# VHH binders against Type II restriction enzyme HgiCI (hgiCIR): the designs that were tried, part 7

Target 1, 345 residues: Type II restriction enzyme HgiCI (hgiCIR), of Herpetosiphon aurantiacus (Herpetosiphon giganteus) (p25258)
Amino acid sequence: MNYQRSFEDLEFNAIKWWPQELSATVAEASVLPILISSQDLFISILKLSGTHPEQIFDVINAAQISANLFLKHLVVLADYGGEMIKRLGKEFQEIFPRMDSTLEYYMNYTFKGEQYTYIFKKLPIKGLDNSKLAIDGKAIIEIKPLSDLYRDMIMILLYGSTTEQFNLAGLEKCEIGTILGKNEIIYTYITQKYLYVSRITNGANTNSLGQIAQTYVCDILSKYLPNDYSVTRNGKILLSDLNSQDSTKTSFDILVEFADKKVGIEVSFQVTTNSTIERKAGQARDRQNRMHAHYYWIAYVIDGAGNFERSGAVRAICRYSDCTVAYSESEIAVLAAFIQEKFNA

## First folded at step 1 (VHH)

Design c11 (framework vhh_rezetamig_d1)
Fold by ESMFold2-Fast, scan of step 1:
Structure c11 (fold): chain B 345 residues (1-345), chain A 122 residues (1-122)
Amino acid sequence: as target 1 above (345 residues)
Amino acid sequence: QLQLQESGPGLVKPSETLSLTCTVSGGSISSRSYYWGWIRQPPGKGLEWIGHIYYSGSTYYNPSLENRVTISVDTSKNQFSLKLSSVTAADTAVYYCARGWYKSGSYPFDYRGQGTLVTVSS
């Protein structure tokens, strides 16, 4: 069996987005993976919605994106957080005027240099928050239809910055409607905003997502490896420093042991690009050399659309590892076969 | 070296369903950077966008045609298809399959096939 992978082989076998069985767990830890996997769909909706201010509703329905997921894209890009949504709800009657004839609340806004009026159909409601909009935690994976409440919220998030009330309740941030019909700039604007959001959000949830990724690999390995093999998360091993007389403990995301034999495993699943994979790549040669000096082996589980944007780092890991696999059950089974072959040699 | 090729009937009777297939070579329809769609040009008129499909299988249709149009993808054959039901003489046009690229400045499509003439006539 050949356990050496090229970048091309690894990418061919990659899933690039989180496994469906992990969708709810991942969504609880971070909304970013779901947003990135739906980003191209979201961008297409914006590009095709430039002819009138409410065209976007027909486009959303045709594209079959859930209304709550579409709204979450707007909320994240506008930096319109849960506190702002609660404030909007509490102050709604003070922010927006009412029609004399119908007593309905409305906003006057601008689209492509022309003035429009939107009449709210559901707002105001009591207790407006992320939970009512199904845009947080596990609720983000629920498929919500485009209701009057979602239409009201989408109109505010698209055009709030162009209203007379723009300086109230954070409405100045609600400007995505201004780029509708500017198709040449939409891709760059959205992708740069998401790169910025990804960098901020990664700091908050990296530990949780890493633990989810490692747990999945451990579960699959336990299915394919003999019961007498030890599989330990966050395992530590004493390695000699060949340049020093001191031995230090080296940590691995997963450590597999049987008798005097050991395989250290590093796991990285990144749907958005970050610098974590470059650190692993930079250490790969030295870590492999140290493991080999003790007659141990090093393996990597590498996947995620973001990691494959870092081709140089992934190629370095493939070059300086004993086995590198992607994140599917079939790929982790290859890793299990590698471990069994080495432990029985 | 991307090539898109339309195939299907050149003549369809009124009230029947028009069915066209686009075969993609030199590229994968499973690519996450692209969407795949259909546009048409009736005689003496401008281009009309019919609809798109994304790598995920999600579809997007022209509201004027939405109740008559289905676009589907067959990743195993590297093909995508158009079905337009209840056709009339107004559906007579040259039909093009096309690729859109999110990084392209020329939205909605950066590449299209050579086109196929479909005549709706009894």
Scores: ipSAE 0.000, ipTM 0.153, lowest interface PAE 19.8, mean pLDDT 82

Design c12 (framework vhh_rezetamig_d1)
Fold by ESMFold2-Fast, scan of step 1:
Structure c12 (fold): chain B 345 residues (1-345), chain A 122 residues (1-122)
Amino acid sequence: as target 1 above (345 residues)
Amino acid sequence: QLQLQESGPGLVKPSETLSLTCTVSGGSISSSNYYWGWIRQPPGKGLEWIGHIYHSGSTYYNPSLENRVTISVDTSKNQFSLKLSSVTAADTAVYYCARHYRDYGSGWFDPRGQGTLVTVSS
């Protein structure tokens, strides 16, 4: 059996965003992990919603995404924050006209060059804010159905920039409806926006996220490996320097040991692109050579949308490792199978 | 209220094909958010992931088993199945069917079925 992976194999098996069972721990730091973990689903909904301005509601229902999570993606992409939402609520009656006959509020908007009218079903409401919409940090994990309130908000965020009222209450930013069904534009636009947002918030939690990533791998390995295998975080082993004949202690994110056998594991989960993976790639050949000199093995757990943007680095890690897997239970189970095969050989 | 239940023979002869079915109730197997898979635990050993399937029919298999394993899905019956060919005594294990989040990545296969013991013996 072959545990060697290509970049394409790894990317195909990657989850790219934090595992769902870690979402509660990671969400304490930021709403961003939940947004990133649902990004591909969100993108797919936009790609499939290009034939009619309200088709998106049918697609949302079919895709089984919560309405509040879908709405949060739109507000982030439109840069339509809580203060703008509050202002929209306060000024709603001044922004949108009413039908003469029914007194319902409406907006005239444009979709693919044609003019349409949307009649609001629930708005205006008193005290419109992030909490009412369940899009704040703690409420985002709540599963809200697609209600009339969410339909109204989604229509504003998709088409607000195309209305006659576009210059009021920040509606000029609400333009996602103009790219519905435009597959290449949608993917690039959304992923670049999220990488930018991620970078400004990533630094404060870098150490904590790394520890979470390592602990998750250790927990899964412990379930799949025999009880007599030791799994240690931040493990150190004494390795010979092949050039100088001196021995130096070398640290691994995870060290798996049984009898005289060892596998050193490096873990990298990066949602945003950065240079950390380049450093691991640059060290990969030397580390593998030093491990092999002692009849040990080296493995990597590599995932995160940002890491896969560094294809040269990931390819180098795949080339200079004994096993490289992505970050899910099934992938880490493959790593466990690799370890058992080597230790029982 | 999602429930998964394994069914199939508890005894299989060496060299024959082990065949198990998982019946899903309380939820749809056609959900775009989930993979459906098989895990086993030999007596006294750790868990081993076998493989999983998406409702479209796309499959992912453990390299150690990929030449012997086939997983299929029947969305009309809300079921998925495992076939493992050329079995030996080493294939004796408790077999579990399970759900795995696709887009979020679950990290664990849950919920899981109750498990079914399959013994390979003549």
Scores: ipSAE 0.000, ipTM 0.312, lowest interface PAE 15.1, mean pLDDT 81

Design c13 (framework vhh_ozoralizumab_d1)
Fold by ESMFold2-Fast, scan of step 1:
Structure c13 (fold): chain B 345 residues (1-345), chain A 124 residues (1-124)
Amino acid sequence: as target 1 above (345 residues)
Amino acid sequence: EVQLVESGGGLVQPGGSLRLSCAASGFTFSSHWMYWVRQAPGKGLEWVSEISSGGSYTKYPDSVKGRFTISRDNAKNTLYLQMNSLRPEDTAVYYCAKPYYRSSGYDLPEYDYRGQGTLVTVSS
């Protein structure tokens, strides 16, 4: 068996998005993966929803996107965070007018130059927050139907900026309704907003997601490797420089050892593009040469839609590795087979 | 949000045994490698053991190897440390720790979170 892969081979075996069994754990650590994986569907819904202010509800139902996930896209794009949602709930009676006859709350808003009225069906409710809307932590993966509460919230986030109350409870940023059906601008607008969001949040969540990625690989390796093989997360090995008598500690995301034999493993799963894969690619040749000088091997577990946008970096990793696999149980089993072959050969 | 609650410490004679437990909540316990670390009176924090998320891999420093055994029950979100052949130098506050991405088996691991600890005193 040949464990050297091309970029094309690796991408063919890739899953691109986090494994289903990790969805809750990943969602708890970061909202970005589920937002990015559903972004094209979200954009398609906006493109198809341009003929009437409430047409979007029919399109959401047809698209079979969960209402809470759709709402989360709006919340993130509008920068309408948990404190704003709590304030909206607490001050709802002060923000929106009531009809004299029914005492129902309503919103006067604008769509394509025409004025409309929306009558709230569920709001206000006591204790409105991210938890009640299932848009925080693990709750984001729950499949919520398009209820009256979600319809009310979606209308506010689409059209809030066009109301007389737009300066109250942060409604000035709630303007996505103005671009519905404008296909020529939607894609660019949304992708630019998400690029900005991604740049801010990537630094805060990279360590947690990296830990999840490494843990999954360690667990599967431990399942497929003999029990007497050592599997260490963030393992360090003392390697000599090829042109020097100096030795330096070199860290690997995972280190597998048995007797005097070692395989260093680097892990990267990225749904958005960033500099992490470029750094691993830049180090790949030197790390392989130093490992080979000691009769050790280097392997990589590389996946994520964002990483495959960095074709040059992934090609360099494939070139300067002894084994490169994608991120699934079957791919990690191939890595385990590689390790056993090298340790027993 | 994240909580780690240690128990099972106490006074024991040299050569005795103790079993420590750590109840974890507020995170997906089954997806995390876990550590036991200790701090002896007037000394720094020392790594005592680590265990993989599935429980199939464990590692110990030479100071406790062969005497201590780490284990976990993912269904109960509980981490254990079985301590046998205890010595006076094992006297310390023992902490359950949730790791960071950059932790290492060769150095003291970095922690995302650490519990309140449980005191183990080995004395005649």
Scores: ipSAE 0.000, ipTM 0.198, lowest interface PAE 15.5, mean pLDDT 84

Design c14 (framework vhh_7z1x_3)
Fold by ESMFold2-Fast, scan of step 1:
Structure c14 (fold): chain B 345 residues (1-345), chain A 123 residues (1-123)
Amino acid sequence: as target 1 above (345 residues)
Amino acid sequence: QVQLVETGGGLVQPGGSLRLSCTASGFTFSSYSMNWVRQAPGKGLEWLSGISWSGRSTSYADSVKGRFTISRDNAKNTLYLQMNSLQPDDTAVYFCAKDHYSGYLKPGAFDIWGQGTQVTVSS
């Protein structure tokens, strides 16, 4: 019956990355979570691919990364957006030369100071876009095998800056091929690029990751709690101000109510490190004290690889909460059991 | 710091045996499926074997089925590969690799790799 958790207990029960059943919804809201969670894999592939220009295809197959996900990393890092991909498809025949005998299109490129020729196997194709490459929206979670089309696109994005066509085709930033196998350089280059990408690719969509995280917790709680318990997203409760006679409305990510009993729940799932968890940690003691003054309880659902890098913040939340769980159905079921025990006492 | 360190490689005669170990640090080892992968000189990577987070489920590539056994000790944060009936074609650098997804064996992404350990099978 003890719902107190240490940081170590919480981390042991954590999933660190978004649940499989949410992968499509998360990918529709933001590409960053799947890119960040696969970043170490992507870096490892680059580190192991320094022997010859096309070795990367063997490494991709062995690493079991989907070809579309690998391609999305290259597209983002090279700043080669959807309009550039569409233009590449439309103007391919004007950009790249053709072999006299076979009429196959090719590019001449440089790898480790030596000249190479790559012969395209599928390009050009009609209607080339992000959708056809499965690198946009929820399609990014589809597991696409390494096809001739993906091989063609990967070669362009790895070595494009070294081609004669680099300026005509907008391939100036397609330079990752120049650092393949250079272990000390790769990690710093990729991680610095992703810090920048993270800052500039945030959009204002209607389905934020925070809302997705809260909705999942609400759905699981509703499954495990009695129907007569109210579960409200962004719920507000009237609490007494510290050192004041007045009461003000205080919001919680989720509010569970039954009769005169209430539990306020804060939710945080962060795959990257940010200051949001520090803010929740800084407020935790005061919010718990104010809830307890009214004979209410406070709980937290905390997960994500980024949040566990903020160990001090997570420890403070564990200390100043009545129940803290990680982000899985089994963990949220523990939270539901906590709520039922308190409401039936 | 998230890290995987392989040990146990070396020179062995054809028909001999070796046991590789992979020690994990910086993550909750018991929550993830683990894999063994090898790379022969001048060749691409070859996936050999996978084991679920609990150790209850294992899978093997056809080239090593019946000869290699994958296992884990979650209390020691250690992954093992017992290699029997070794052949010259088993000469390679052997890597351990962590699955991206927690709690189950899933085909797909490896997000953390070790630096590798050399195995040479030669008379």
Scores: ipSAE 0.000, ipTM 0.177, lowest interface PAE 20.5, mean pLDDT 83

Design d01 (framework vhh_ozoralizumab_d1)
Fold by ESMFold2-Fast, scan of step 1:
Structure d01 (fold): chain B 345 residues (1-345), chain A 123 residues (1-123)
Amino acid sequence: as target 1 above (345 residues)
Amino acid sequence: EVQLVESGGGLVQPGGSLRLSCAASGFTFSDYYMYWVRQAPGKGLEWVSEISGSGGDTKYPDSVKGRFTISRDNAKNTLYLQMNSLRPEDTAVYYCARDEYDYESGDYYFDYRGQGTLVTVSS
């Protein structure tokens, strides 16, 4: 069987758009498309909310954004994860002070150089977590109206960095309240912060379209490969330079193993045009050389209308790989045949 | 505003040496893997070197291994590339890049922002 592909061969066999069978998985498993698609609306709300600290609630109500989706933007931008939300709930009474005359907790915060006090309306509550706030991957599509609980959480995430409690409660990054109404900087700040958060949080443990693309390849490979072949997502192998005895851990989107044999697989499915394929292309020759030095192989699954707009990068990948296929079940079956042929030789 | 400003390129004879610099601003430099990438006239982008945020890990392709050394000064937000034993095939525009995550691919890309610095190796 011939596993050597040209750019033209690869494009001919490509699907170029997400397969219909993945549409339910994308909707269920990933929150990033919803956040990205609502980012401009979120930014517009921030730009319109600069006159008073709580004006944002009126703007949210007017803007046709669900309160849970708005809160999820703040959670992501502040890097305020589920364990921090749980800790906030458990330790709330130790973190925030109580009014002398009431049972109500409060925080002192700063807005446009002036000090304000916010009195919590619902917090503390038992069992505070992502599920109660409908901000996990399954519940984010639910349309939740602005409630006292959401108001309390939004105030903490907007102004938390300006409170006395910011270190104790882990609110150092809760600073969006300081830029409300500063239209000249909001767009740049939010888009840069989203890019930074994406770099940190969109690793092996996060929901992404790339992660879904990799899972689909794994599922199909497992269907076509013998049961005793190991198929691992985000697999890492130690590659030694045979000449220097230096070693480094190298990660692959997918690693297929059997006995002492290994194939490292990189996956890229892009419907939009971007430079991620250039990174794979730029590293392709070196990665292939290092794999070959250990008598291993390297393969790629490349598809998406956007990737085929980068013909130079795709051609480099085809040149510096042992097998490159497009993103359909029949193409991934060709990759499975390649792996079996190499492992049985 | 993220800025990467490359400098130090020039004309050098085969066998010569050059040291490139990249001045970074607008982000927490020590949190990022940094890269040198190059583009020869009429050719595609080629990865040249890689360094971790702490400077503890470096990688090179076979084409430059043993000749080029990447380093960084996190106190000065500056990346360096020491190039020795230069060859005519090293002629290219050299770019400083940081890694950035692309949501759609679930992967990282070379975020090269600057004008680059031209290195010409000729007699």
Scores: ipSAE 0.014, ipTM 0.518, lowest interface PAE 7.7, mean pLDDT 83

Design d02 (framework vhh_ozoralizumab_d1)
Fold by ESMFold2-Fast, scan of step 1:
Structure d02 (fold): chain B 345 residues (1-345), chain A 124 residues (1-124)
Amino acid sequence: as target 1 above (345 residues)
Amino acid sequence: EVQLVESGGGLVQPGGSLRLSCAASGFTFSSYWMYWVRQAPGKGLEWVSEINSDSSETKYPDSVKGRFTISRDNAKNTLYLQMNSLRPEDTAVYYCAKEWDYDSSGYEDYFDYRGQGTLVTVSS
């Protein structure tokens, strides 16, 4: 059919990262998308920063990454959460010594086997937390320049584990400075640490990224579909056999209805790899067969850099669907055209 | 509720072998990538191995490649790690972990290796 996609067609038309107009909403729901989309830049900064312990500041400025986003990568990878940041601020004077001459706070740390001293320029401050560092909620998308406060925090997160105070306030976790410039191990270290990123939670009651993804598709479909077509999120349809007591409610991320005609739509936008797309792929043939038995159709909206790393699953979805599109407005318009053609036949 | 129960750890001499097991429940085990991660005393978590849902793909860091083998039995909801040629630096608590279950459906599921883990001590 005219609406059949190959994996290659779908990837070519994909956006791979969340639309810019959703950036603030996405950031409030999860910090993970902005971290994954900036991961390669973050890794490049680490790879180029191996010559001296403060070279990273010059590289950050050259790379034009916001200081708060860079700091968020360090905080997440060190598992140095908001409670630890608050504790660091509260206990700062008990953790770090003062210089005899200036009374400035300092840390002695190690880089490539050599001892160095860093003199804090801004810390300690009252009420140190994620909000003051602009590393949570919508603040993460704000472009903060590299300030003395960010320099102080970055030095702690890079080298805290090499200090005499490493057993205090979770500093033993602050070790990423030991891999600066070690190109052969950086990718493995960062990727293995990001397996643990899922343990950093926004909380049990957060707005779902899936709800955001579904709402965007619904809004675009509503622009292109006739007003008398019903577009329902988390729609349910009863599929039953004529001669049996077997009946089941089948749920779709989006259900489009007009008169006796129905299209069930599954939406998947994943910036990281996981098994969810494999589950959708495994169910695709049976779901299509059940819909076809009632003269209904099944479609998918598939995008996200993580989903395209699972090519076998995406190919199965393309094979066992009536229409599969990527997540751009032009792709969703193709889905709308598919629906109108089927409903007008 | 996701549950992961590790077993098979113990004291072993350098050059020895151990086989770790992880009994999984509360999710469709056969649908998830599975991982072994470890935490040495005073250190952070370190990725040790991963395996996809149908066992067609496995990955290891260079530190254990050729010595460790990950496998799974989907019928028994069990993950395994065969550890050969053990070294003192392999001393750690070993945790079983399932992949993060996040997609457009909006349900976020986190790695649950907060089971007890299993201690592996490599020492004479």
Scores: ipSAE 0.000, ipTM 0.259, lowest interface PAE 14.2, mean pLDDT 81

Design d03 (framework vhh_7z1x_3)
Fold by ESMFold2-Fast, scan of step 1:
Structure d03 (fold): chain B 345 residues (1-345), chain A 122 residues (1-122)
Amino acid sequence: as target 1 above (345 residues)
Amino acid sequence: QVQLVETGGGLVQPGGSLRLSCTASGFTFDDYAMNWVRQAPGKGLEWLSGISWDSGSISYADSVKGRFTISRDNAKNTLYLQMNSLQPDDTAVYFCAKDYEEWGSGDYYDYWGQGTQVTVSS
């Protein structure tokens, strides 16, 4: 059996987005993957919502996007973090005026040069925070429908910069409503803003996305490999330099060993269009040559929508590897079969 | 709290040189791979160069090989990019980016600087 994949074969077998069984763990580590996978849908909603200021609610319902996920996109793009949301809740009564008759709070805002009034239906509430809005890492995967609270929050994040209160509680950052329906501007604006997303959405965490990706591969390999094979995460191996008598330590995301035989495995799962894969590609030939000099083997687990946009890098990895698979259980089982075949000689 | 601050950008004529610096704080700098990435107006992100935690592994995009040099000073928590023989198509915002892993095997860059503008024109 030939274990070398073409780029086309690898992409065909790819899942491109994090497995459902990892959704909660991934979201707890970073909300960026969920935001990026829904970015095109989010952009399409903005493009279709340009005829009047509340049309967006009809489009959200038609698109079947979770209200909390839609809100998280706005929060990130407006740089409206959890402390700003708490401050908005605490200072709401100082920020927004009340109707004389109903005592409901309202905001006067501008859309396409015309003045509008929005009457809040649920705000203010006590203890407004990311958790109540289900936009923290634990709750972002939950499917929340549009509610009065979500409508109130979305209106503030779309139009806050156009209110008389724009200089209070960070409202000057809430400007997405000014570009609704402006197709040429929307794509560029959203794409540029997402360059800074990791600065807002990624907190201090003991489990990185890379560590999560590696653990999943290790668990599946352990299921398919004989119990007497050692599977070590972040394994280090001493390899001779090709042109010297010196030896250097070389690390692999996963190292599989049995007796004197070894397979080093590199894992990459990237949902963003990120150029990190070019680094692995640039090192692939030399790493394979060094492993082969010791009668060892090198394999890769490559997936994620972002990695497949780097076709040159992925092709180089396929060319300079002994086995390359995508990130499904069935693909990792092919990797396990490769390892067993090589170890049985 | 993680911070990456780029300096050294500006206006330069074709054939000129610039040296970018990125000062890091809020994490153990010498445990992670570091990268330079740029974005030209209206285009996507282009990875330029990466360096491992110990400077033992360095790689470059073909577009900048022989012209740009990446280096780091772990004692100063600083990453550098020496840019020589600059061309008009090097005009871009340049970002310093931290990887999740020491060898760059993570999912994506977890922290970015604000970016520094480099403009190559007369």
Scores: ipSAE 0.000, ipTM 0.176, lowest interface PAE 19.4, mean pLDDT 82

Design d04 (framework vhh_7z1x_3)
Fold by ESMFold2-Fast, scan of step 1:
Structure d04 (fold): chain B 345 residues (1-345), chain A 123 residues (1-123)
Amino acid sequence: as target 1 above (345 residues)
Amino acid sequence: QVQLVETGGGLVQPGGSLRLSCTASGFTFSDYGMNWVRQAPGKGLEWLSGISYSGDSTSYADSVKGRFTISRDNAKNTLYLQMNSLQPDDTAVYFCARGPDYDEYGDYEFDYWGQGTQVTVSS
């Protein structure tokens, strides 16, 4: 069995985006992963929707994106948050005019210098919020069809800033319709905006994406390893300090133990570019040397589109590890095979 | 109306220190969380650090934890980033950003940005 990976081998075996079975748990922790993984599809829809103001509905249907996910991209891009959505719902009847004959609400808006009228098909509704639109938490992974409610919301987010009511309920932020079909503007604006989107929870101790990543690896390892192997998150072992004769406790994201044998595992899954992986890379050689001094082994589970942007760090990890795998069940099964081979020698 | 202006960037040698400032105007500074984000040449944007409206809570990216310190002075409407032990790979344009705008459903994003200030770490 070959457990050695080059950077190229690892990237080839990578999934780059979170596993489908983790989609609900990941979405509950952060909206960023699902937005980034669907960003190219979202951008392509905007690029292809420049011909007339409602063409986007045909393109959405052709692209097979869920309506709630598409709406979430617009909400994020427009900076039209949940409180603004609630306010829009509460004040809808004061914001938009009604047709004299049908009593339907409508908006007059502009697209490419021409004036148009959109007649709302479902709005207003009571209690309009993120939950009703399925754009928060686990609901974001639900596959919602392009209903009249979604069409109404999409039209507001695209063209709200061009209406005569633009100064009410944050509608001045709703200007995405102005960039439809403009490739150069779309890529520059959206890419910049999305790289700056981050879920920051001030003072809250919530479930982190790192913990989700580690738990998934633990669950798969436990599935493939014998029951008498110990699999522990944030495990600590006493190792010799290479610069002294003193022993120090060293922590690993996951520690697998059986009898006197140990494998320390580091896990990193990053869909966006950051330098967290560089810290693991900088520690890799020292950690491997210390583990080997005790006849232990070190392994890594490395994946995520963002981590592969850091080729130098990933190459260092591949070089200074006994086994490095990507983040899929089949790759983690290779890691399990590595562990069993080492523990049975 | 809302304006964020970064200052303090420049050329610094490896191992050196630099302090960035961001002056805010056009909103009640003490009501908002603030963040630092950077973009290295040829690379994507990287979030570095965030601070609560009061300054009591801070968070850091692993790449800068222990080397960078975020702080704020609400009386002066100013955000700071103290950068120590600078390395060549810290070379980037550094941006000040307001946010997140909290929504009880956990929907966050940054809504206003400065123009950025260039930091170059070389000899």
Scores: ipSAE 0.000, ipTM 0.137, lowest interface PAE 18.9, mean pLDDT 82

